# VH-VL binders against p56860, part 6

Target 1, 255 residues: p56860
Amino acid sequence: MMTAEVRTPEQGGGPLTTEPRAPRSAPGHADASAPAFGPETDPRDIIRWALAAHPDLLMPSAFNLNGVVLLDLAAQAGYRGEVVFVDTGYHFPETLATRDRLESRYPELTFVTLNAGASPDDGQTPPDLYASDPDACCAARKVDPLQRYLKEQGPSALLNARSRDQASTRADIPFVEEGGARRRVNPLAHWTREQLEAYAAEHDLPVNPLYFDGFLSIGCWPCTRAVKPGEDARAGRWAGKGKTECGLWQGENKL

## First folded at step 13 (VH-VL)

Design c40
Fold by ESMFold2, look of step 16:
Structure c40 (fold): chain C 255 residues (1-255), chain A 119 residues (1-119), chain B 107 residues (1-107)
Amino acid sequence: as target 1 above (255 residues)
Amino acid sequence: QVQLVQSGAEVKKPGASVKLSCKASGYTFTNYYINWVRQAPGKGLEWIARINPYSGNTYYNEKFKGRATLTADKSTSTAYMQLSSLRSEDTAVYFCARHGKSGWDLDYWGQGTTVTVSS
Amino acid sequence: DIVMTQSPSSLSASVGDRVTITCKASQGISSYVAWYQQKPGKAPKALIYYASSLQSGVPDRFTGSGSGTDFTLTISSLQPEDFADYFCQQYYSYPLTFGGGTKVEIK
């Protein structure tokens, strides 16, 4: 056998392994136990375990530095599934170009773009909503389209690019989050920005060019600025609006 | 209900071209890649190529490069495959199929289009 | 190209029989195997993805197993509607390739 079913003492015995065992006749489910992951665990081992436990694993991405690094690690680990991007109508051209470069570089992955609306002036969302009520704008153009797709697809787990180093609100994210509609896997939870930058440089990854102008967390252009020295990577998101996390990670609609 | 409906049977002479269509319904066409697969009479299945209808991005089996061309029309939710320089061994049923939950598993298939190449 | 060697090429069975079909990949492909059923003159129907995950609407008498290079489709108790051709497919790498098929016939 090249792969063995992982077991921990909490699951009632069996040998511990570093490689997850393939699931049986059912899709992956919440009672499949994770190996003892730690800060030194190779993210590819976490991804391989997640794939074995959750064959319907799905990767949402906005193609920031973390997301691009995760995408490359996932491809190396054998991921062949969907990478899901929501086109809000407010993305920078550089973000859309990064998406296109990633699709060309990773033909083994399936790239899905969800369209929140035809354009910013499509009449579906009030004009200037991003300024007057950014939570409502984000709900209408990003959160709702993604949640509808996830409900339709019903994945048992998500592969997310979050890391503890991104913001104070993320300081304690685990490798595997239980609860909610689906399990959430964060293989990069303990990677630092410096590790992510080093990896991207070493592998010549197609990083969004705005990153090099100090845009360390890139969302919609009306709600994104370059980060000042000493700020969290996400401090440029919703500047002056009192918002620090997308609704995808908060409240009743969290992933 | 997800459905892929393909164009009707074709009879062609060697050296001709054929263009097959695959019309999607019951799902968002641009969310799923379309693959093309053929089956010669009494033979197995052979993958030809695939296209992302959203971006137009394609990938071809080397065996068919230069002869197969995939396109998609978002406005009609229709994928197309053109195969040129037809030979008798291109006689087959040609299927379209969309990508599945874990990548390139093919979860829904069209009914197939028979292409007969004869002199 | 990854070669998928499927066996047997045909078998005869009765309603209620247990049937086992195997595919062997020419290299490790993790669990990136799908299984299909095809009846004469019809499109293939997806049964299994990722070696062992059952497609929606497929009866639980169909079971997939294996990883690496050796994969198995089992039908625990054949029904009249299960007499068909079956084939495996790898999707680990391009080009996507299929096994040669197994015809399951009425004894």
Scores: ipSAE 0.762, ipTM 0.902, lowest interface PAE 1.1, mean pLDDT 85
Fold by ESMFold2, fold request of step 14:
Structure c40 (fold): chain C 255 residues (1-255), chain A 119 residues (1-119), chain B 107 residues (1-107)
Amino acid sequence: as target 1 above (255 residues)
Amino acid sequence: QVQLVQSGAEVKKPGASVKLSCKASGYTFTNYYINWVRQAPGKGLEWIARINPYSGNTYYNEKFKGRATLTADKSTSTAYMQLSSLRSEDTAVYFCARHGKSGWDLDYWGQGTTVTVSS
Amino acid sequence: DIVMTQSPSSLSASVGDRVTITCKASQGISSYVAWYQQKPGKAPKALIYYASSLQSGVPDRFTGSGSGTDFTLTISSLQPEDFADYFCQQYYSYPLTFGGGTKVEIK
């Protein structure tokens, strides 16, 4: 149970958020299809609701800061289910080490690694596909394995770590998304990066050490760089390729 | 099609060790933890330990720590449990089982291996 | 360790009867309870997970209910193939623990 030290990366840009921060208080006015959740709702209450409503709830994760914080909150809220990670063959060693540390720290959770044994030269994709067609690369190495598993398992809901503060493309994420193959629950929708960093530091969570080298959003090593001062947290993802979101959140392959 | 096929019955003397196997088929072996559970004659079910075949990560019931050792061989889709320093109280049917849809529920079980420890 | 107290330890019933088996946890375990059927000389078979979710291929005459500490398995109309032992299991915390079992016998 040795805790890793957590550092807060330097901040260079303004937030891309549509709602101001507020202290913890009672939930706001409910939407038409879900319980009353508001910006100050404790994520653990959202998780407890989701688990009661969806016994087959699954948690996909790439073990970024959001995902690590969600995992801890979920364990506290009584979640005892699966944490599902896809081995693309292009993960940083630091990401794989973070996965191992999380598995050891949360023995009450089941850690599922899909596409095990993946490597850059395994023939699943042409060697240059991540550069020439990153959508096709993600489809083959991340989206397809996860969709195959989800079809096999058939969950009625997913527990996701997305928040509005991560990027402009996420600015409108609700707590609960209806539609598609399954319900999507975003307990951290209104948490800021500052709140996530503070939580991780307070609880000595095993955050990916690349985060402290300016990698504020970590994916596959060919498609990920450290961000510069003033840049969006996801600016290092698929830089110069016109891609801003993973196919898991878009189109016919949407979770 | 999911199947867990276990090794054959064992007869052992006190103080010996036994190594049991559990061969998986019909699913992706590395996606699921394997649990070991025993059932002594006239007694209920007792959980021993579990292993993640992907990572080798293990967790043991305290009463078996130091005596039980779990391993997994990804190339043969086979999980193993070794139990050392056997005593007559270890006489039981030993099952392997994989984790289920909501975590540590156990959705598929092997047929069991009878271990008899007698002097 | 969480103790799962299962009752009754045995019961006698006829085909068509409704039977009820209870399991009480020594502390709150949310709904992290599974139910198993075991026939003589065979491995346990999963029936219910998360207190009330039916395992694939299990007939809907099997119903699980409860949350917190008190859990029930009900067979609404007992069939000849249902005469077996039944076990509950908690999976909220380690070690995983099982109830003592209920033998359902032909009357």
Scores: ipSAE 0.810, ipTM 0.905, lowest interface PAE 0.9, mean pLDDT 87
Fold by OpenDDE, fold request of step 14:
Formats: sequence, structure tokens, C-alpha cells
Structure c40 (fold): chain C 255 residues (1-255), chain A 119 residues (1-119), chain B 107 residues (1-107)
Amino acid sequence: as target 1 above (255 residues)
Amino acid sequence: QVQLVQSGAEVKKPGASVKLSCKASGYTFTNYYINWVRQAPGKGLEWIARINPYSGNTYYNEKFKGRATLTADKSTSTAYMQLSSLRSEDTAVYFCARHGKSGWDLDYWGQGTTVTVSS
Amino acid sequence: DIVMTQSPSSLSASVGDRVTITCKASQGISSYVAWYQQKPGKAPKALIYYASSLQSGVPDRFTGSGSGTDFTLTISSLQPEDFADYFCQQYYSYPLTFGGGTKVEIK
């Protein structure tokens, strides 16, 4: 009576290579082609379009005149998202106070301050880097924190306060910029300084008080001065350094 | 992983005050608003208030103005809600909840704290 | 305050059923609606934001739709773990307000 040893075949459970499930592309909000906007288009209509196309829209701001105007217009247009500010550690007290006033006035907006508690002596950069290498300073204290946050949040678009009248380098800013990591929407592209000032006055907007002292473009205090009559609005930014932009809007690391 | 951990259950008498805590972890505490929402037994959700942990800016439901006080401690990543002049109607589970990434949706919630107000 | 009228208040369904819950806002609120699931003794769990966007980790059987005043949460095929309470929320204006809830019970 030969007991046939039934060798139970060891089912070699091959390792289920869980192929990393390709990140489910967030249902691509249909890349709705931007409408043909014109100089007479109400910025609020542009914002409404942007919100419909990009519900995850974020608004970077440094709370300059353009930014304050855009913030008001966006709130009116039904924006309920984030206003993203980067504390470089070198902001004017007046800029921080302007942020606080805006936050109080617009409870419907979410004010996010990145790099909170930054200071010249916080060790993020050498204390004199703003003088020796302003590009490196801006990269470390402004661009990198914002880029990290935007990478984390992953917005499909940004709502920007840039206008053609801000500087010669912005003379051709379109309403909608394509390419890069995300779409950039510039509702104020065609608004003049006079229009912005008039709007801010009409609506009693909390504009940074330094603006009225000739600081037509306000950044970090070591790299910002008042402009003289007849100078470009941004002539007071990195004056004498050959730098005209902070690096947010150009180059490989553009927003 | 994002977590909101709330303080333990509270039993209070009418007229007393209670202070609840909500400790946040797994994200930058100052980048997201914290909300407080309550739910009475067998009832729906009622929003109380929100705070910006960075600035301390608060916005209250008018129903709770003067009784609710929100605070935040950045050093411990902890949000607090004090509710004063407690009534039996304040008996509820109280939740802290985080704002979503681009709106006032509430994407992460604490486990809740039961507050019982009884004579 | 914006009132969110949620319906039905309760429903009975079987596993595999299609379930639909509606929420009507007292005014236009664009797409600023969220949906939550709540199980007994637990905190609400976020399902949907901005009316139709699925929260991370939420199964695709959950679908949000609507804009303006009328919003819908749909469960395409009810699973055993889906028996719970569901709430809509508006976040167009403060105060945040919630629907009255819908209890989804096993038939």
C-alpha cells in the first residue's frame, strides 16, 4: 500500500508588484481656453472666469496698490480662497500692518503668511546677503518659500496683481499667461496707476501708507526706496543693483 | 499625516466656563485656519468660529459672540476655544476642524470633545 | 444666514443601490459646497469640496454635482461602510452653515 505523498505545490506567491498607481491626475479641469479679454473688460469678469476654470486658484500678494485693488475685486467677484504672503523677514512694518488691516476687512479671504517669524537674524541667509547678492536673497527668502507652498498646494492657476503700467518689463503682460507649472491670470493687466489709485480711493482701501510717501513699489526695506518724480514705479526696487524683478515671474523657476 | 487631537470630555455646571484644546500635527500650523463646530445630541452641525493661527484673527458666529473666545499657541501648534456662561443647550460634542487648501471646507477634523452642562 | 435645506432627512437602501442626497441653498453660493460623512460617535469625514471635487482617499463612487442653489451627492453603488449620516455645508459666506443631515440606513 504505497502512500502517495501528495506534494502540495508551494504556490510561490510572487510579490504583488503593486505598480505605484499613477497619481490619479486630478480630473483635469478642462483647460478651458481663455476668452478673448480686452482692455475694457471688467477685471471682475476675468476673475469670475478664472474661478470657474480654476476653483483651486490662489492669490500671491505683497499688498502693494495693485494687490490691494485685486484683493477687493476678487472678493467682490466671489473669490473665497487664499491670499498668500511671504514673510521675508525684511518687510516694512507698514506692509505687515497693511496685511493685518486687509485681513480684518476681508474675513471671507484666507490670509496665509509663509515663513512666519522670519527676521534678518533667523539664519536663513547671511545678514548682508541682500546687499552682496540680492538675487540669492530673494531666491531664499521669497521665491523658495512660495514655490514650496505652491508645490504643496498644487493650484492650477494663480491670480496675480501685475499690470503693464508697473514697469517697462511688464509692458506686454497678457491677461492670461500660459506655460510653466500653472496658468497665471492678470486681471489688472491694463489698469493704469491712475485707475488703481482712483479705485482704491473710491473704495477706501487700506493701501500701504508708504505708497503716499513715494514708495510706488514696496518690497523688503533694504531693497526698497521711494521713487523720484519721473522715475519708473519700480526704480526704487534694488536701486543700483541692476535687478528689476524678484525672480517670481521669469526664468526656470517662474511661478 | 495631518492630525487634530482634542482635549478630553468636560462636565460643567450652568454659568461655568470651559476651555477646549485642539493640538495640530502633520502640517504647518500657521498656514491653515482652525474652525470650531459643535453637534448637539441627535442634531446637526453648528459652526461657532474660526481663527487664523498666525495672526490670531478671529471670526465668530453672531450666536456665539461674547461667549466664545478662540486663541492659538503657535509654539505648541494648539488651538483653544473658551465658551463661557454655559447653558444646558451647550451640551454637545465640540469639534475643531481645519480649513481646506483653497476654501472654507473642513478637510480634517478632531475626534471631538464632549461637553456636558448639567445642574 | 444661508440656509442649506437637505433632503431627504433619512433613507433606507440596500448594498449596491444608487443613493442621491440633495441640498438646496437659500441663495446662490456658486460652487462653495462641501459634503461630509459621519459615522456614529465619530467626527465628520470630508468627501467633496467645491461641489464636485473629490477629497483625497475618497472612493470614486461618491460624486458631487451642482452649482448656484442646487447640489447633489450621489453614491453610485452603496457599500456596507457607507451606512452613515451625510451633511452638506456651504462656505460662500459666514457663518458656515450645514444641511440638516441625511441618515442612510440599511434596508
Scores: ipSAE 0.918, ipTM 0.954, lowest interface PAE 0.5, mean pLDDT 93

Design c40
Fold by ESMFold2, look of step 19:
Structure c40 (fold): chain C 255 residues (1-255), chain A 119 residues (1-119), chain B 107 residues (1-107)
Amino acid sequence: as target 1 above (255 residues)
Amino acid sequence: QVQLVQSGAEVKKPGASVKLSCKASGYTFTNYYINWVRQAPGKGLEWIARINPYSGNTYYNEKFKGRATLTADKSTSTAYMQLSSLRSEDTAVYFCARHGKSGWDLDYWGQGTTVTVSS
Amino acid sequence: DIVMTQSPSSLSASVGDRVTITCKASQGISSYVAWYQQKPGKAPKALIYYASSLQSGVPDRFTGSGSGTDFTLTISSLQPEDFADYFCQQYYSYPLTFGGGTKVEIK
């Protein structure tokens, strides 16, 4: 027989705030246990499960190969929600064009571009911050806008395009990751780069053209190079800076 | 507080055009699609079209293609719908609404603009 | 176009009554249904999205249920402010379509 004392007093009532907020972790938070997903689980079944458990599911994307493949699978699985892209002011024109092609191809999805109007000269960061302190630049121009939006929207889960072949830190990503501010769902966790390429070719997906020039992990133009044969897909990011991931997947700013 | 404030009532003759406005406040205008929905007197709701204010990307109900034109002005946080070649059956209240948490659910609506088309 | 068949078209009820409104979709739409309340001369107010998820600030006496083709809005104990028109909406595919509405009147 368990007795529990709950902290009092109860929160007062009142009208809605002037700004929408995520519900606090209270009754109504999704409690559904993740099924045992495995190597043969169709990613679309994982997405359908995630939607049923998390109607407010939200998909961040930078429109790399994995992101484009996930987006197509999500559309097939019935996803109608937001695909959220952060404009850092430093994206390649090819990346922005890919976003536009995806929006045209998938009118059933809701495309959100955060930090609209961003440019290198917009004054959001010192002009050379991407070179002198890429972690601070990423925090200011990518992580912070996304985290502010996620706090405002309060999704109970994210749909992420992480796979085992994207970076060494992702080699053992589970299909469903608990912890942090929200659940993270990785339907492509078991897919290899070769499977992603085959899928994209088979379905004629709008892949960023820089991918075909060896840019296997595309971020901001100052921090991105083509990878050498045999390197990890993200080896072209932050070359010479000792950085292997954007802060979105690690530490305090982890999605 | 999220608000969508629409332009005032319009009286038009058949064959004319009308341009309605929807000014957004209390949120980042470019983060949300704007939908347009109408309601004829004593009738249900009919979806017309939607626009992404960031990209200008539009999608129209086939019933309104060629007559409805959606635009958005980022600098004033205002969405517009122009409806041309007006007919008496276009008499309705016209609402703007933004997309919601799971896609095309519509979580906030403007107060509506009455358009009356009479000879 | 996906047809949303809403019933009843009207009902009379007293404060405290439990009311049930249904919508049937002409094809499977998963759970992509929203419910709206509309008072005379006012814009619709969002109540429910994704068949059963309550919008912020909406009282928990409103309950949505269903998946596939059959959807229900239930008001467990009708309040004076609940006398209004109610509409379902599908958002599985374009064009977005609405049910014909249900007028909930004071008996």
Scores: ipSAE 0.791, ipTM 0.909, lowest interface PAE 1.0, mean pLDDT 85
Fold by ESMFold2, look of step 18:
Structure c40 (fold): chain C 255 residues (1-255), chain A 119 residues (1-119), chain B 107 residues (1-107)
Amino acid sequence: as target 1 above (255 residues)
Amino acid sequence: QVQLVQSGAEVKKPGASVKLSCKASGYTFTNYYINWVRQAPGKGLEWIARINPYSGNTYYNEKFKGRATLTADKSTSTAYMQLSSLRSEDTAVYFCARHGKSGWDLDYWGQGTTVTVSS
Amino acid sequence: DIVMTQSPSSLSASVGDRVTITCKASQGISSYVAWYQQKPGKAPKALIYYASSLQSGVPDRFTGSGSGTDFTLTISSLQPEDFADYFCQQYYSYPLTFGGGTKVEIK
C-alpha cells in the first residue's frame, strides 16, 4: 500500500563533471561532452541533451515506477526511440498489462519486447533454476537476450531509470556514467521515491498495480516479494539469495 | 541481411479490396514496427499507418482510417495491409518499411508493390 | 499535419558538382528529419536520420544539417550513382510526412 507521504533524505554530492568523454561514435552520431547537471536540473533537459549527443539513444525498462516516470518525461522531451523490455517468461501478468497500457498511451515511442524463448514450463528449462542458481537463470533469460540486442543495435548511450534512493548499491549514481561499452544516462539520479510517486499521481501514469501491494521493486515472480516495512525498496528482489542487482548493472557488461 | 520482400503487382476494379504482404528476413520480426507508405505516379510519398508485430498495436493516418487495416503474422514474419473501397486515386506503389534507430525514421524498405485501380 | 516544403523540385548537375537540397517544416520539429534516396523503379534507401546522423554504409559525401524548421542535404561531390530522387521526411509527430521530392538529373 502506498502511504500519503514518503520522504527520504537527500543523498550527498552532485554530478561528476570530470567523467571521461565517451569514445567517438560511428559517422552520423553526435559527439558531445556532458554538461554539469545538478539536483535541480529538469530530467527533460538531461534527456534532450542525451538525444542531441546520442540520436541512437535506447531506453531499457522493466516498467517499474522509475521506468514509467522516465518514459513519460522522455516522451515530453521528444524521445521517439526504443523502449526495450525483456520478456523472461516469468513476469507478473500485471507487468505485461502495464507494458500494454504504456504502448497504447505513447504511440510516439517504439516499444520492443525481447523474448527470452520458450516458456519456463515448456519442459526444457529446469523448473527450479531460478531458485537454485538465480545468476544462471538471469543470464539465460534476461542478460543474454538484452546483450545480444545491444550488440546488434550498437547504441552509443542508454537512457536508464535508476535513482540514488532505490538501493545502497545505487547511492553514488551520477547523471552520466562514462566507461564501459556505452555511455549511461540517469536523468532521475537525484529524484526520491516521494518525487516519483508525486509525479506519477499528478500525471495519472499507468503504474504497475503490484506497487500498491508493497512490491516496490518488481522483477520476475519467482524472485520478487512484497517489501517488509522499513526494508530497502529492492529487498524483495532475489530474497535470501544474496543478490541486490541484476547482472545488467554489474561488471563489464554493465548497462 | 535485412530484407523486406513484398507481394506482386495487383490490378483491381474500383470498390474492390487489396491485401498486400511484406515478408521480413535477416532480423527478429517482432522487434520492429512495420510502416506502410505509398507513392502515386508523379507524386511524393504518403505515410499510411504502422503496426507493432509483437503486440498488434496500430496507428493510422486519418486519411486512411476505416479503409486501411494492418495485421502481422509472427509465425511467418509477414506484415499485411488491406485497403478497401479502392478508387482510381489509390493507384500507387505501396512500400513497407521498418522503424529506425531514433524512432520513426525508416531504415529498411521493401521493393514496393504496384497497385493499379482501373475499370 | 506538418508540411515539408522541399526545393528544388528538380536540378541538373554534373559528376563532381556540389548539390544542395532543402526542406522547410511548417513548424519546429527539432531534428526529427530523415533523408532518402530513390532510384527509378527501386525502393527508397535511408541516408540520414536525426537531421545529420549518417546511416550505416552511406558515403560521407552525404551530409545532413539543420534543426528546427530548416534542413539541408548536401552531396559534396556528385557521383554517377547519385542521380536519383531525394526525399526528406519528418517524424516529430503523426502523421509522418514527406517532402515533395527532388529529382537530380545528369546534365
Scores: ipSAE 0.745, ipTM 0.893, lowest interface PAE 1.2, mean pLDDT 84
Fold by ESMFold2, look of step 14:
Structure c40 (fold): chain C 255 residues (1-255), chain A 119 residues (1-119), chain B 107 residues (1-107)
Amino acid sequence: as target 1 above (255 residues)
Amino acid sequence: QVQLVQSGAEVKKPGASVKLSCKASGYTFTNYYINWVRQAPGKGLEWIARINPYSGNTYYNEKFKGRATLTADKSTSTAYMQLSSLRSEDTAVYFCARHGKSGWDLDYWGQGTTVTVSS
Amino acid sequence: DIVMTQSPSSLSASVGDRVTITCKASQGISSYVAWYQQKPGKAPKALIYYASSLQSGVPDRFTGSGSGTDFTLTISSLQPEDFADYFCQQYYSYPLTFGGGTKVEIK
């Protein structure tokens, strides 16, 4: 009896053919059409597989530590596609500077800033909405622009920077999520914060300087604080507001 | 409907400069890089440079660095290329094109602008 | 610079013929190849991206294949509107470079 080795799309398994073959599809199970990825799988191999299966792959990013590490790994893996950032009008100046440094460092990537020209005074939302109804503020300034772009572009998959170590709400994320409007790929699913920090230091990545002041998860300035020692990385997000996740991780068009 | 409309034909003497325009419509101008590509008569295509209209970030083919300058005007959705120190070898049709779904594939092209450099 | 060697430089064919055009890259470029059609006096029209993905509105008689260094464009049944020049383009690294072109003309 022989055991068959699972081959990745980039390894060229199967018989010679004159026509391109579609990737295998198994809707409703995260790993049914993907190679057997495990905790020690190099994220670049996951990214190369995702590219071969999804030439229209798209990477949303807010340029937190995970996102910056993923961006570098994707560039090394041969990614040339879009990195999509939403300007809410409430980003820290340090976040916008990080975006600019990343664009300069990675000329091979295509950087897209949605909701361009946004500012607190632009009239898109009432002035106090971030305080009185942070869900509605996020919906108008972050979720809606990104979801409109995703519907317009219709990518068959997203490349997300989520890892299980970020928060208890993320402890069970798989490498590949099926369902919704598109497949979602999490190459860093099993990387720890320690591994991410070590990688960023080793490669001298342009990390948001607020990270080094204890801002372990950075969003809009009114809804973000430095975390206390021992807290979850996301404990500083919407502190005292009863909100734990952005709407980007919910619904049919979730990331 | 995505459209890139370029400026009209130019006739120049050697040593002069030319500034070409590319006006975008039918999409959000700041979401897409603009590339410039030329084609000499009876010849193939040659990439010159590209610009991110949002940030103004540019990248030039080394062959044209120092002579080509890309700019973008967000208020008019128009990209520009200036080419200086013109030579007869710069006689070509110049195209603008935007980036595509997988990066630097070029999914929509302008109609082209003919530049003739002669004494 | 990555050189894209395109062959043949020209070919003569009849309506209904199967036509194959080849591009060879001077180094591995994964699948970062696009194909374009260009008619006289006109801009290139995008046909294929990422070696084999068909652009919107392009007839399915156009197919692309290959990865690494060897790429092909095939027209399965040539139509009167397909007589044109065809170019490949790599976008793996800067500068972006194009093949020398293939003129497909009526036999």
Scores: ipSAE 0.796, ipTM 0.911, lowest interface PAE 1.0, mean pLDDT 86

